# Ledger of designs, part 16: VHH binders against Putative methanesulfonate monooxygenase ferredoxin reductase subunit (msmD)

Target 1, 366 residues: Putative methanesulfonate monooxygenase ferredoxin reductase subunit (msmD), of Methylosulfonomonas methylovora (q9x406)
Amino acid sequence: MTSLARADDLAAAPLARENCAVSVETKSGVFGFDCAPGETLLYAGLRHGLTLPHECATGTCGTCRARVMTGEVDVAWEEAPGAARFKRDKGDVLLCQTRAVGDCVLRVPAEVAAKPARHQIPAYRTGLMENIRRLTGDVISFEVALSAPMDFDAGQFVVVEAPGLEGARAYSMVNFTRSADRIELVVKRKPSGGFGDWLFGATAEGAKVKVFGPLGRATFHADEHKNLLMIAGGSGIAGMMSILASAAEADHFRTRKGYLFFGVRTLADGFYLQEFAQRVVEAQGNLEVTLALSHEDPAGADHPDHPGVKLASGMVHEVAGRAMAGRYDDLIAYVAGPPPMVDGALRTLITQGGLSPSAIRYDKFG
Key: E = the ipSAE of ESMFold2; O = the ipSAE of OpenDDE; V2 = 0.75 times the mean of E and O plus 0.25 times the DockQ between their complexes.

## First folded at step 4 (VHH)

Design t03 (framework vhh_7xy4_2)
Fold by ESMFold2-Fast, scan of step 4:
Order: structure tokens, then sequence, then C-alpha cells
Structure t03 (fold): chain B 366 residues (1-366), chain A 121 residues (1-121)
């Protein structure tokens, strides 16, 4: 029976043309930052160095949930899946979908630091689209040449805004390098996806885009000296490629085990297979890669053209669960893909694998 | 481990004033929103006032707005309710409540003993 002031108690207003002052109440105290016109509250807070809770940063998850205590806000995507069970009548919002109309006060139910301890502060960069390559019938790889270098951790992602398209889209970096002048991203074309359709068109090469990042907390660090389990569905493979590149640079699999499970519909939908085969050889038995086919029964246990890559039939999280039985010791799990796959993998890892939640790092992409 | 101990109630005449106190322990008092709620004998719970962890935000029910003031002293882990211009309909057991909101849900914890306020008519 608590009745607090809510954003919905205010009349609708256009987006502010000047910066709005935002105050956020957290377990660590009260912080202030400016929100630019058209900018979401999450990105505004993150670029000021505040460690605001987030996962997808694009409306799919509920982790950036906050409460608007005072002030008028505009919600860019009211039907966002991450907000499906929010108490909107009490001012609950997704910070990644919410823009300030004027000065406002937010409450975030988490400890927030003024500077991240490990990661670079997210920032806006412009980029040029380059080296757009078709990997399969519906998968495209591309590079973005950045206006300023970005230092990121393996497993992190960026959001990209393309000219003429509304909204930001999240893509994990495929490559790994410190002080990156260029990032490599991969996208699977969705039936109603404007960005994928734009990438398959002739005008994307050389186009100028906006990039915000680095984002994400599902990061690999070789100095943790852990065995790695990687479960990826579809475009979730991108971050795993970055983790593999970082692990290779650190010679991680000389002393540690790695297990990668990559879910695709059919054998023809598999990509990066030559790179997987090469990394398996280089790891000298300490890395296993399995391609899980959800809609095709493989003729044999090994890929016909890449003998180092194993084949199995089934949903990737179920294939991983069966293969990993008894193999969860001294391990960190990385999971990336669409929410149903990630949720299935989390259930398997916790209930069957007995993994602590702190040993599981994941990204959900819509 | 959480404890809320209300005090300061009593018998007062219409138009009088009382100040209620709530001593809080077992949680990070300065973070949580706190509320005062009341329950008249044989009736349902009625929300009175809420205050943010920092004290920067307050909200009041229409029945007490302009008459009651909620405040807090985070150094002493104490919540207050200043009650002015008391009326017979303010007669109730008054409870201090912790307002919890996090990823697990939203709720009011008011399981203290309460403090009785009686406004004579």
Amino acid sequence: as target 1 above (366 residues)
Amino acid sequence: QLQLVESGGGLVQPGGSLRLSCAASGFTFSYDYMAWVRQPHGKGLEYIATISGSGGYTYYSDSVKGRFTISRDNAKNTLYLQMNSLKPEDTAMYYCARYTWDYSGEGLDYKGQGTQVTVSS
C-alpha cells in the first residue's frame, strides 16, 4: 500500500533539447550525471563512470531496472521484453530504454561505484564500416574502424547505431586486442531485422556509424587460471571467439582445459570451423569444440572437413549438459545467445553441474 | 536480525502533537526507504508517509499531508514522525516499516510491536 511519486503522474512532454541533471540513489550513496538529448539514462550514467547494473543494454533483460522517483521520462520501447513484469505504475523502468525529458531522480537497488575497477569507462565513438563479408547464407562479419582506440576485455560487446535506423543493437567483439583501433563484429540476419538487412545491402561498406562501449561483464581473464566452458547459440559465438583469441595469446590451454559448444540449426549453418580446428590442434588436447545441430542428424561424430571439430545432435545447452557430466571442476562457464538458450544453459549448469552462480558469466541477446 | 522498535505514542487531546520514533537495527538503514503505517482497532492497514534513504524524497497520504512530517537521523538509525493537529480519526497503532525494493520484489516489513496513539474526543 505504498504510494510514491511516479513518472506516470506527469504530463507527457517532448525530449529535452539541453542536458538534463540526473540524481541516482544507490546503496553506495547518491550520484549525479548529465543526460544528453535523446540519450538513454543507462548510457549517460555509464559514460560518467557509474557502474550502473546492466546486461543486454538493449531492452531484452531486466538487469538495468530502476525506479523513477521524481521527474518526467520518455520510454523508447514500452513493450521491451525486459520490462514485462515491472511495476510501471510505481515508476519502474529499464534505464537502457528510458530518456530524460527534464531533471529527474532515480533509485537503483545496487551498489554503484564512481569508476569501474577493471573495465574501461564506456564512451561514444564514431566508426566506419569496413570489410563486410558473408560467412553463410544469413551470417555477416564486419569491421568498424573506430574514431578513437577502445580498450576492452574478451567477451565484451558494443551497441551500434546505423544511419536511418532507430535504436541500438548489441554485438560482441569477435577479435581481441588492447587499445583496439578496429573491432570485428558478426550478425545473423533476422527476418524483421533492419540492421541485418542494411548490412546485406550495397550502402553499408564505408558507412559512418555510432558505437557505444565497451559493455558487458561476462569477461575472460587468463590470470584466474580456470578451466573454461563456453556455450554459444547463434551470434553468441562472437564473444567466444574473442575469449579464444585472448586465451591463445595468454597460452591458457597449455595448462587449462577448454570446452566450446556452438549451437546451429544445420551443418551448413556452421562457421569459424577452420579457426576452431586450428585452435584444437594448438591446444594439444586441452580444447574440445563441439558443433551442436538442432535440426539435423550428423552422419558421424566429427566434422567431415574439419576433423578436430566434433558433431552432436540436439539443442546446444542439452548437448553441453550431457558432454560435461563429471567435468565441472575448477571451471568458469561462459554462456551467450538468445534468452531461451541462456536460461536453459543456466538451469543445467546450476542444477546438474552444481556450479556456483559466481562461476557462470552470461550475455543474453535478442 | 532486522528489528524495528517504535516509541513515543500516548494519549493526547484533539489539536495536540506527538513525535514518534523508530529505532532500526540489522540492516543498512541509510540505504532503505522507510515508512510509517497505522492500523485503527479492527480496521485495515493505512499508509501514512515514506522517506528515502538520504531523506531527499518524502511522500504523504492525503489524510495527513500538512499535519505530519517524516524525518530520519541516519547517524542514529532512527526514523521520526512529527504529528501535529491530531484528530480523533488519527487514533491507531502506528508501525515503523522498512520499504524493500530490489530484484527479488517489493514489500513493507512492519512486524515491530508498534506504538499506540489515542486522540481523545
Scores: ipSAE 0.000, ipTM 0.157, lowest interface PAE 19.1, mean pLDDT 80

Design t04 (framework vhh_7xy4_2)
Fold by ESMFold2-Fast, scan of step 4:
Structure t04 (fold): chain B 366 residues (1-366), chain A 121 residues (1-121)
Amino acid sequence: as target 1 above (366 residues)
Amino acid sequence: QLQLVESGGGLVQPGGSLRLSCAASGFTFSYNYMAWVRQPHGKGLEYIATISGSGGTTYYSDSVKGRFTISRDNAKNTLYLQMNSLKPEDTAMYYCARYYWDYSGEGFDYKGQGTQVTVSS
């Protein structure tokens, strides 16, 4: 007896062992790479050392837009928000959502480099879920023990694929260590959020996950000797924690200023507050941390339980804009959070702060 | 106890207009972004419009720009969608949704029961 499920398994088996040859036409020339079965074109290109354009790497931002010139592809998430304005009849795709069916030719309307300096080449690792901890009513921290060490730069993220969940999800590393054998990630749980709901379940601890990274271009380098502005919303704070850890390792705030603005809904939604207070003390006046409350008026200017953490009312980018007036000298800004928050922050930094786009590094998460 | 109750759907001829309403309860309506989404029979959800808590910022999908207007009355805890120049392809179940656009990310965290809009002659 042959069932439909068995027929599908048999049909998939021949394709599972065949790599597809991919050619990508860019403003910098033509590059080639192999795409493994089930692998997205973005991840395939990135692991071969190509600096393919990307931001979220998970379907929400649209930066990995490309055009399929020849060949057939399979799009994993047709309704992805980042593809809302694409001309699908002209072959427009998101590389982070697209898999090759056979050999294909892509066009990317951007400059692409092969194996650039200071860039860690992304790779697949397996990981084991460990140390799942609740930080607030809806914020969960967890660690992933990696099958092989990962070198990464502070501010970078990984994508995680969990068993039984559709698609990959992007999470910035919270920690920073050289040749990391484990990474710390944080997620804000949302109603009907599959990954967050899975993390609260009994099967998440010890589960085997697939990790791809490191990813992201919003990276901190102490040798640039810049003052730092960090604007984060929700889980976007994760990358800022990594930047603070790297800055501390480099003793960066001995000679440079830092300003961190962390947006949350209410005082009760704040987390990492003890870590912020410790970093402020260690920086000896050269680091300021402000918790911006969008849905609550603070009773005072300082956090009652964590002296050194300032409180302000409003949207985080507006709070940052007001506080930073006259303080944009010799500065690189790091912005991480959902697209609307990042877009608001970018507008403020460019129009009010007068920052050049090259001085602003950001990550948009869905 | 969070509830969203849509109304105002019906049968309308191409080129016609309809105004949808959504009565919200169980949360602080004025603090939350709200959205309208639709689902044609046998197809996936399609985002159409979002409005900020104050009403000062709106976003529209390209398929409805210039034809649909999203608005809200925070005193009445009510969200509206004014639909003009309706086309057969606008036929769908229309849902009011609470849209979080904040520091935790963006997306839908609750959706109502829906109201059917049918555009045909």
Scores: ipSAE 0.000, ipTM 0.116, lowest interface PAE 22.4, mean pLDDT 81

Design t05 (framework vhh_7aqx_2)
Fold by ESMFold2-Fast, scan of step 4:
Structure t05 (fold): chain B 366 residues (1-366), chain A 121 residues (1-121)
Amino acid sequence: as target 1 above (366 residues)
Amino acid sequence: QVQLQESGGGLVQAGGSLRLSCTTSGFTFSYDYFSWFRQAPGEEREFVGAISGSGGYTDYADSVKGRFTISRDNAKNTFYLQMNSLKTEDTAVYYCAAYTWDYSGEGYDYWGQGTQVTVSS
């Protein structure tokens, strides 16, 4: 199964109807793989086990830059921010936005390894939409029952393609289990957000979707034996829930500390509060969870319905900065949310926290 | 305030080496693409080399490949262009450039002021 391009891209240049042979020249040698009709070159290479450079897999970062040496390709999002500096005339492309029209030769100026087939290699799966539930007025959770189990690391994401909707959308897994037969995802509705609008409609339950993953490198590993700082805004909380589940399974907070800051507009916009309260109890003083309210002053220091969840007023990165002063020792920071929030958190972590860049793992959603 | 500041330019003999630095201020790890460009008198500005914000991807103009190396020091928020085996045709003003996001999530291109590199025969 393959990902479909947008309708305007199909009209601009005909897509291949059969598999295309792709050759990629790298610093580590030459590798070959097949690209299916409508599939992006990044996803095709990744599912063949090649460690092609990538970060966002959705057009914003530029890490999956490559050069088309021979052959014709289609670019699904020509205005992608990650391609702002690219030499289009010389064949520079983002592999996550580029599909083969025929056989082609690429150059990736990086070390690339071919990995043996194992659980962490990204693959396409079909899924059934199940347990679609509204968590707040504009937040909806759903589960995808997978056609085959997926092994992933806590903090990873998938891209999902829904029937009748153009393009793939990236969502971090909320749950964590090895060999997962289902994944839980969460979305915040945006005006004119096709996938979010579809989920809030009547036809999503029981629908078949295409899933590609696991993807992402902002991952939690209990064997690093680090204290954890988690700063999340909006749907960025999804990956943090997965990290918390993995940490609990590894009994990580028996010997290490965790600090979670979740930014929402008001008390009414908070979700996962019962799970946060339960995790705080289970961690026996080694996990602190703070709900940061940007548009409401809390009446007290603790959530009235969930006493283990602390409340503070302000933007989440500023709340985290104040609470974490003097507490950045032996720590890895995870940051997830919209770009302005992530940028603010990174500034605080580097300037106030003195954290090394290697101790900060982040995802920007946009 | 977001700024890029080049240093390390100067006069060097053919076959010599120079290391250019570009120190960034007001940036976080949110820049997506970082590049060096050069412009010789009376010529158009040309690409020299690039590094991704993660440091995982680098690319070079064919004219400098094997001679120039772009690198990043995340702790110093500084990017470098190591120029070896310099030729007279490498004489130009060298500019560093970055693409990054502001607090509103909008992407912006930022340019340094340029630093002169002169390679004598």
Scores: ipSAE 0.000, ipTM 0.110, lowest interface PAE 19.8, mean pLDDT 79

Design t06 (framework vhh_7b2m_4)
Fold by ESMFold2-Fast, scan of step 4:
Structure t06 (fold): chain B 366 residues (1-366), chain A 120 residues (1-120)
Amino acid sequence: as target 1 above (366 residues)
Amino acid sequence: EVQLVESGGGLVQAGGSLRLSCAASGFTFSYDYVGWYRQAPGKQRVVVASITSGGYTKYSNSVKGRFTISRDNAKNTVYLQMNSLKPEDTAVYYCARYTWDYSGEGLDYWGQGTQVTVSS
């Protein structure tokens, strides 16, 4: 399965039946690519190696804004939050929500490059659900065995479409390995969640899923030789685990400092704690991990079962701001979580920390 | 606080029609994918029909040509018009809204469900 769309779904919407030729006008020149039936223009362009602007790739951020110059398109989610300020009458669309009805010409108001051939070009893969493990009462991890290897950077994500569930969902990789034949993902179940409920059910293990990726630009590179600040809420911790794994492989904390703040509601909601404690030991004083409790006051400064993990009370971005006072030198910040948390962290990092926007890398989920 | 309420279910003879309604309170539908799902006894919950904010619709193969999904954003309501009903359409029908959460997956706000029974 190379497309996220199902064949039986196509007759219900005005979608292209054959490949469409797409031309995109950018600040750096004109590029062409083919768009498959049911495929969004963003995914089509990305898999052809074009560095089309994107952030969420699922309709919420607005970064993949483009203008349709000629041709007819189908917009699956016309009122997507990312499109709130678009000039729709002039052809403004989100490429992640837009499919070609026929040949079309787009304008993207950004520098776009054609990537040289490499493994990091996003592609469709099928996957098999494996090693589904419950980490807490409402957190589940799983692996996807990929139909073809995926080379990715620490901090990147994929979009996954599961059988019987509508829409694709974005998940950051937890593991880090080059040319990965499997990826590890984590989901925090909510009381009425669709994908989370499916994973907590009996039919997910061994199920075939559709995957597109790798995606995202909030990536870690050890050769930048920077101190690391990681602020994560909920499943935003997934990308941070990948960054920690990459940093460990590069022996990054031998000479650089790391600070991880992980926000959860209560002590019982914490997970990956043994892994954090082990990473702290291996970093020999150069990595600090703090679990921030938003709905519980800790009895002490250290986790009772994991002494290397510190505890603090408060919202994670506020805890991080207080703890990081005077410690923002030579640093890149990684932030992942719900929009209010990310926005709060960005404010603190820029105003209190004096960080350049170019030193802050983030993903907004929910 | 946020609530989806389904209505319009009931008992109907094969070949008959029912119209289901899904009313939202505490939020608006304007930006959301909204869908109808159903769960028959002993089976998995499956998607029946969905509608985007722009009015584009998707239907499962089993109901295509018989069911029509529509929305009224001014009333915060989504409808499922079910025609030519068959005994195999018997299920609890759920309304669901897709939005975002901490996991990177969409928040699904589910209604409590409405029972549809089609007699032969």
Scores: ipSAE 0.000, ipTM 0.133, lowest interface PAE 18.5, mean pLDDT 79

Design t07 (framework vhh_7z1x_3)
Fold by ESMFold2-Fast, scan of step 4:
Structure t07 (fold): chain B 366 residues (1-366), chain A 121 residues (1-121)
Amino acid sequence: as target 1 above (366 residues)
Amino acid sequence: QVQLVETGGGLVQPGGSLRLSCTASGFTFSWEYMNWVRQAPGKGLEWLSGISGSGGSTSYADSVKGRFTISRDNAKNTLYLQMNSLQPDDTAVYFCARYTWDYEGEGLDYWGQGTQVTVSS
């Protein structure tokens, strides 16, 4: 018995200084694109208009799995969680963590299209960090003033590279503005989190960052005329704020229902509460917002300071499951948060809600 | 219906050469990674060589590297194995095999009937 899955013809490791030619073999045919020095193969393909599979775009999910057929590549994060089950001896890689060293040939086990109809092609922009604000003890919001306008769909995200920090970090847009000159992002500080620590430092305001986007396929479109279910944990609320802003612009809740469930540990960890209360008023009974408290029992059913925001005790996906029983008609579900929460919500939506996978849109941030 | 048909085998003297061909039908040939595998009498299967769909990448087992060359003609849906410096130990049935890889699984999924190569005086 021997290895049967891969070409082992990898070029010697010269340092790449110029663009590399990349060929990608897909179920839809063969496509070519150029990869810039130090650029990841996923971002290179996406900015050339190829709909390469991706989900987190930062190493944790495994959706951008591909196989290197020929050529030498550099894997930035070899121990990435998304690659745990990959056949690395056969050339399996995460495209979001892989950089070309020379010309290479890839295989992607998916249908791939070139030049999608909506023409929302990701691109690099320079950004300036502005309006850095603390929302809670461990949540900080910030804005990035872009070097060129970005058109995006509600629910999409960008990756941000900060000076002095390795790697890119994914953040969903909080705002929704066509041809945006500025984007709003939010981050939850993690122990040993380099970007969070940098934001809490004195040098982040006014700093230049590199932004790539828009990214993500968990997008809201008002012309689908569907009821909306939104389940978010922690900073996963960011994309839901963008969806709410887009829905408001389209006057979507005049004729459709919306249900938002936002999971936090305690009442003090809640944020965007004034915005939720205002959205509920504007929707005239067609939008319900529930703050789910996993580590605190609320004193009452409604937030004491924000009328219209409901309170419930429990894990957000379980709170949503109980509240949504019998209410899944004509609905698209949006789910965003850490993988265990997203997996729990998906299980509930499929088994209890009977939703088709095509009616569920999600982002996992690891 | 997927079909792989090998031709070009036969009796050859030590030090001789043969070119094997595999004609493919029933799938998009230029899409698929293709392989040559052999089975000597009384032994298991031995992978010999692989080639990417575009033909841009090739790989070889140490036992045949430098003696065998894999190639393909996508316009003719044909895979080739050029065998030089043949040795008695190269006596085997040679199979053309398609490699499948997707989110559902991976492995060799279609094989030809094989073509016999006998290296003897």
Scores: ipSAE 0.000, ipTM 0.153, lowest interface PAE 17.8, mean pLDDT 81

Design t08 (framework vhh_7b2m_4)
Fold by ESMFold2-Fast, scan of step 4:
Order: structure tokens, then C-alpha cells, then sequence
Structure t08 (fold): chain B 366 residues (1-366), chain A 120 residues (1-120)
């Protein structure tokens, strides 16, 4: 038994099965799918068109919790933060960290749909790394040329697995195109960070990577005809750029309002500022963009180099709360960033803004 | 930079109590998440309890109902109150502090570890 379905996804022994049969019991009924050797149960279920609950898809959030009813599984990261309160002795697992060893039966305590009309079915693609460039001292942009076109909704992300690096990493798409043959991604580099270091290496340009997606439920749809509030911290801005591109294509801001608040530490940490300034002009007063500085006081109310981009001092969710007072009518809020920022924004939107949780779409990155 | 000082470990009899403290000094960060981890000989390091900047808490199933995590922001200190201790709680306990800023950067600092031994 030397057949391996996914070489880059495998941690399995050479004698492992080609695939395992998985049955999942949900509030909506029982569904079946195959799981390849080394593949996580979440990715296997998603690529078969099942809307399994997920947020981060990388072990930190706990949303993909399920229970193993029968069968053997292997947990890739047992200490994953999302699993800290699980009843492991009763079979609780995170589907994004769990691989099938043999045929198994799962229980997911949620409603699950098979191939719904608005659901883009995730799939594995290979990609080629192209156009790797620095946007700031520590922010890197890159493109991935896909082996097959990918349909996705604005606000969605992919997971990328690079050769020689352990694990998959989640990145929101920056661009928006129908039947995309290329995707644009952005990452904030850490000093001595493995992926960041690899991106600046001689072998990254033209390198072959594995991509799985599209993923995520914090999606924009112009046909909902809502005003948009976007609150982003750091790399969370990536999905907001995709939403802005989709809104521009649909001429959404001709009749609807948009408000973007982008939180950074200092003025020097701001990026995409020229694109924000251009989109503000094109929206003819219907789009406002504010850069919120958490560790620096701005010298003025407007960005000195980018007319149309406003500056404010403070935590992005507090800046947004003050600016949005009385302006929450007919609105959907999109929030993306690290967990403490997202939690602060949700608190502000629910308690101060009076927004229903159903009007708030978010992604937590950690 | 941030430095962590852990205290409160020691030897205790089964059914007893200990209170661990994790004090931080150094740079002020916008957001903080603090966890207590433990590692017994020959086992993986596992999370025991965590607390966010806003006071939201999370516990592992093995300690839920027996351990309580709390914080005193004025003293920049996080506590782990350990009640009804069992021999299985014997481990080196580590304080880990995670800081996130609005740029998406995560910074983590680990304490030196403090030994907790529960005798029967």
C-alpha cells in the first residue's frame, strides 16, 4: 500500500489507506464523504460540498468542533487553542486538526447543507508564486497563479501550504474577480518568521504551492443593497480590499454608503493608502476611509500624502464607534483582525451601535 | 520588552490548594491574552486556563471547577488559584502572555516555569 493521494498534505505512513469513508451526523441529517490520507476531516467534508462549521480552519477558534462517535482518528495539534475546553475523553475534536486513520462516524451539532446555491465549493489547486513584493518595511504582497480557475465571494480566504514549511497558513484574497485564474494575498512579516523569510528567498518566485479554498462565511453580496461598515486591524484589511473591489465592480456606492476603519500602530504602518484615496474619489462622497493610529497621535485630521484618507487617534473599534454614532441604518458590518480587536469591535457594534448579530460578519486571525 | 516572574509553586498534599502568580514588567501593549500551561514528565505541554484582556476565561476539562484564573491589571499580574489538587496535577506550570496589536502582530513571552508537586 504505496498509493498516496496528496504528497504535500501527507503525514501518514506508507502503509496508510488511500482514503477513509466518513459519515457525519448533523441536525440536517446524515452525510458521507471520503477523506484522503493526511487530509483533515474539515477540508475533506468541505470539498464534498458540505457546509461544515468553520472560521479560522487552522486550530485557533473552536468553531469546527465535532465528536468522534466511532472509528480511529489522529489529531495533528492536540494543544490547539480552539480545543482547550473540549471533552476529549468523549471524542471531541477540531475537524481542522483531525485526520482519519480508518472509517469513522462523526457528530456535528449544527445544521449542515449540501451544495447550497450561494456556496462556492472548496477544492485543492496547485499554484505558482508570482509578483512577490514589499508594500512596507514588513508587509509582503504576492500573487498565486492557479492551476484551475477559482470562483469565490469577496471576503473569502484560502489556506496555503509552502514546500519545506510545516502546516497550512490562512490568507484572505485581496482581489475580486469572477473565475479567478490568479489570487492576490498579503502577509505581515515577523523578524525570523519562516513564511516571511521564504517569501524573500530566491526560490519563492515561481515556486509551486498547494492552495485549498475558497473558505469563510464573512462574505459581501452587492444584491443585499446594504450600507457597509468595515473594521479591520493589520492583515485583516486584505478581505476588505476584496469587498471594496467587488463593491466598485457592482457600482454599489452609487446608492449606498461605505465606512472603512483601518487600525494600525503608527502612520508608517499604513498600506493600500493610494488605493483607498482613489476609491474615495470614485465613490463621490459615499465612501469614507479612516486610518486609526493606536500608538501615535496624528499631526492633522487628513493623511498628508493621501487626500481623502482621514486620520484618528485610538483603538480602531473605539474610533469606529464614535464616527458611526447615529449612522447604523440599513447596514452590514464586516470585522477582520486579531481576536482582541474583533471582540472589542463586536462589543461596540452590539452595545453602542445596537446592531443585530446577524448584521455582523467577522473573521478572527491568530 | 516584557519580563515574566512566576511564583507560588511548591509541594502540597492531595486535596490542598496553591495560588500561582505571573507578574509582568516592561512595555505596555494594547491587547493581552494570558494562559497557564503545564507539562508533566514525558508528556506534551497543554493549556490549563486562559484569560483575555476583557476578563473572558477558558479552562481545560481536567481542571474545570477546581482551578480559577483571574487578573489584577493594576499590578499587571495574573493568578491561578488551584483547589482540590490531585497527584495528576503534578507538573511544571508555565505562564505565557500573548499580545496582539492592531497591526496583526502577536508577541508571546514565556515564564521560566514553576514546579507543582502533589503528594498523596
Amino acid sequence: as target 1 above (366 residues)
Amino acid sequence: EVQLVESGGGLVQAGGSLRLSCAASGSIFSYEYVGWYRQAPGKQRVVVASISSGGSTKYSNSVKGRFTISRDNAKNTVYLQMNSLKPEDTAVYYCARYYWDYSGEAFDYWGQGTQVTVSS
Scores: ipSAE 0.000, ipTM 0.143, lowest interface PAE 16.7, mean pLDDT 79

## First folded at step 5 (VHH; framework vhh_8ghr_2)

Design c1 (from p17 with S58T Y101T; at its last look DockQ between E and O 0.01; V2 from the best seeds 0.00; counts 0 for: pae E 16.8 > 2, unsure alone 61.7 < 65, placed apart)
Fold by ESMFold2, look of step 5:
Structure c1 (fold): chain B 366 residues (1-366), chain A 122 residues (1-122)
Amino acid sequence: as target 1 above (366 residues)
Amino acid sequence: EVQLVESGGGLVQPGGSLRLSCAASGFTFSSYEYIGWVRRAPGKGEELVARISGSGGTTSYADSVKGRFTISADISKNTAYLQMNSLRVEDTAVYYCARYTWEYSGEGLDYWGQGTLVTVSS
């Protein structure tokens, strides 16, 4: 359980604390960057513009794997779930859970670029919690007013550290705005969930938080000129909202098709439905949105309060598979949600849809 | 209201087998919820050993147990199982059954049972 490096640690570090020189040997070259005391290797490399591999950035997934070749490092969370496959005797580490003790060299078994044209460079920011609102009985939206503007691509996320709570948490942006001075996020409260419970507390509005980002590679780019398939479960819908906003700004659906499948348990669990209905109208027949109900058979094919939103019974990946038969031409897919849903969707897209893995972008986070 | 009750722990020799059970109540399994087994060995932190989707279809395992442990679920009994074969001394730990609802934040297991001790001696 590691925390974000504080912005004031980077700006106001004591004179006795020194940066470490880090070199990473990758499939596409050797790159160097400095790592501040207490800073993870992942965040240091990312803020220097390197496209280091990552998915969750919180220790769970294992995507940020590297091997220490020389030098000494400090591993903050040896038992992180993402390290379950590691050969510790060979120096395997998670970049997101590892800090430099001195100058070091690591091997990163991935293609890495420095500041490619489509890259948004992450930075540390602080922010103020604002506009905390309940969307459903257990879904909360909130905003963070950022200390400095942030550019991000649709589908990206930030990690947020709230005062008094252990650990940083990753949230996809709901909004899309160039040079954003605020970001919109959404959380589904768990029965015993710390951040969601904190959001209901008296001190969350106006609280100062630490933010690092933007992060993530499951991004939408209108200049790729692809039809879109979006499959999401629960709060995984957040990045799809950002994709829809970006697509609308680019007038993407004038010439391309879009298909959004949003999986929830019952009709009452759906949210953002008015926004979806508005996007369907704006797309003039080129965007279809389906709410997939895993625990309810709908009375009709259309949502009773939002006629532009279609209803179907079943698990979201099965609903999508049935609806998308024969419709995969020139398409890129975005998938976000619980690992079983993501795994099911990936199987369907590859085996039934014939999509190459390079045409599927996804966020699993666990 | 949500409860997870583990059973099946005990003492076993290296190379032996045990089967852990986790009986759930207060919720019905779904594909958007997981049941996982987390272990804590003496002097170590928590390790997610195995997990299964509430629908019973998707599984994953820690590398340290892949090929030796099998997680399964009986949806009709609302129960998950961990079959542990070829046990090693390093598998000695308290094993907790846990549930989580995956959130985009990647927040982990949010309900824990009482734990059941597995001891693999010699």
Scores: ipSAE 0.000, ipTM 0.217, lowest interface PAE 16.8, mean pLDDT 81
Fold by OpenDDE, look of step 5:
Structure c1 (fold): chain B 366 residues (1-366), chain A 122 residues (1-122)
Amino acid sequence: as target 1 above (366 residues)
Amino acid sequence: EVQLVESGGGLVQPGGSLRLSCAASGFTFSSYEYIGWVRRAPGKGEELVARISGSGGTTSYADSVKGRFTISADISKNTAYLQMNSLRVEDTAVYYCARYTWEYSGEGLDYWGQGTLVTVSS
């Protein structure tokens, strides 16, 4: 009867009981901020106004890389994809996955400012989930009534934590309004469950969530006076909806052109079609919307139920590439969706379109 | 042009002390860069002996010199120092000052001085 040695409960490093003082050594100088117990170093720094490097803020991209020079920290997700190539023995960590256990000194090999130039300083809010709506078989939209109004730029996202669910999830705002009391978000259900499955459950309506934001740099600004190219796949359409709303508010399409390509598998997987039709009408011919079908051939060039929406067969980045031939002038491109789609779109825009990387703003969302 | 100039090397008896200086030009000490001392002994490879951050806040030492050597920096003079106490015969080497950088693309020693010879002999 070989006594199965009880796997020693790797006692989770005790979380800090009090705020920790954090010092960050950067290319721009040394900055300091307080980190609350259980708070990640990234979020703590960001809410203090530091422009710490980040993209996903959820452990995937690796952009928030830092080195712990002194002090004790706790890494919440040791196997985070963004940290796969890190030298752990040298103290490399993801700021978005690391909590301070005591006072600590960090090194960040980037330029950092004490205040963002254009964007709002992110903050914590609470929210109530409301108006959970199924858009398709695997896509759900919901609203969050925020505890305090939030200013954000179209194209930004928030991080949401739900009760009983481990980890935070990033979602782009669908709507756009100044001092928003409510935000609309979109979630695609994944087979692995988690937040998506929870949303399909009866317990999600009225649930209290924690919200942190706004985050992200793929933002729209009407004062740039550029034509807009938007390429989206799946839930990546959320940020594009916000951009369209902001553009409409600014009467942007009075003098500028917009091109939206939305990639879905089949016609039945399309959503926000009525909204697209409305935006096309409002733009008085200066906005084109194309639904790209990757797994179905459309019967015609126009959506049967939404005449203002065009249909095309193929991957969305390929469809966009064909349609945009010779039309890349004075343009900012926005790309959002699954990583393979984003990579394909970037390649198309740079190699075929001749766009500068500085003219492309993108978010990779799984 | 980035330059590092070492000084202070010489002959010393075992148990003696030396202070090395590294004057840097062409750049200013920054918080994300390090200045390091690397030594090369006859017949041996290079050993990073000590390094200090550009802000002066963080130091590290090789185990072989820990407790005997102290690295410091005067930011106002853009100069780093290595105080070497309790010197041993095995500390005999050419000592180089080098700039150490850490970036997303990698880390390493990118600029070196000409070196200064330290000889510990009875």
Scores: ipSAE 0.559, ipTM 0.835, lowest interface PAE 0.9, mean pLDDT 91
ESMFold2 (binder alone), look of step 5: mean pLDDT 76; pTM 0.774

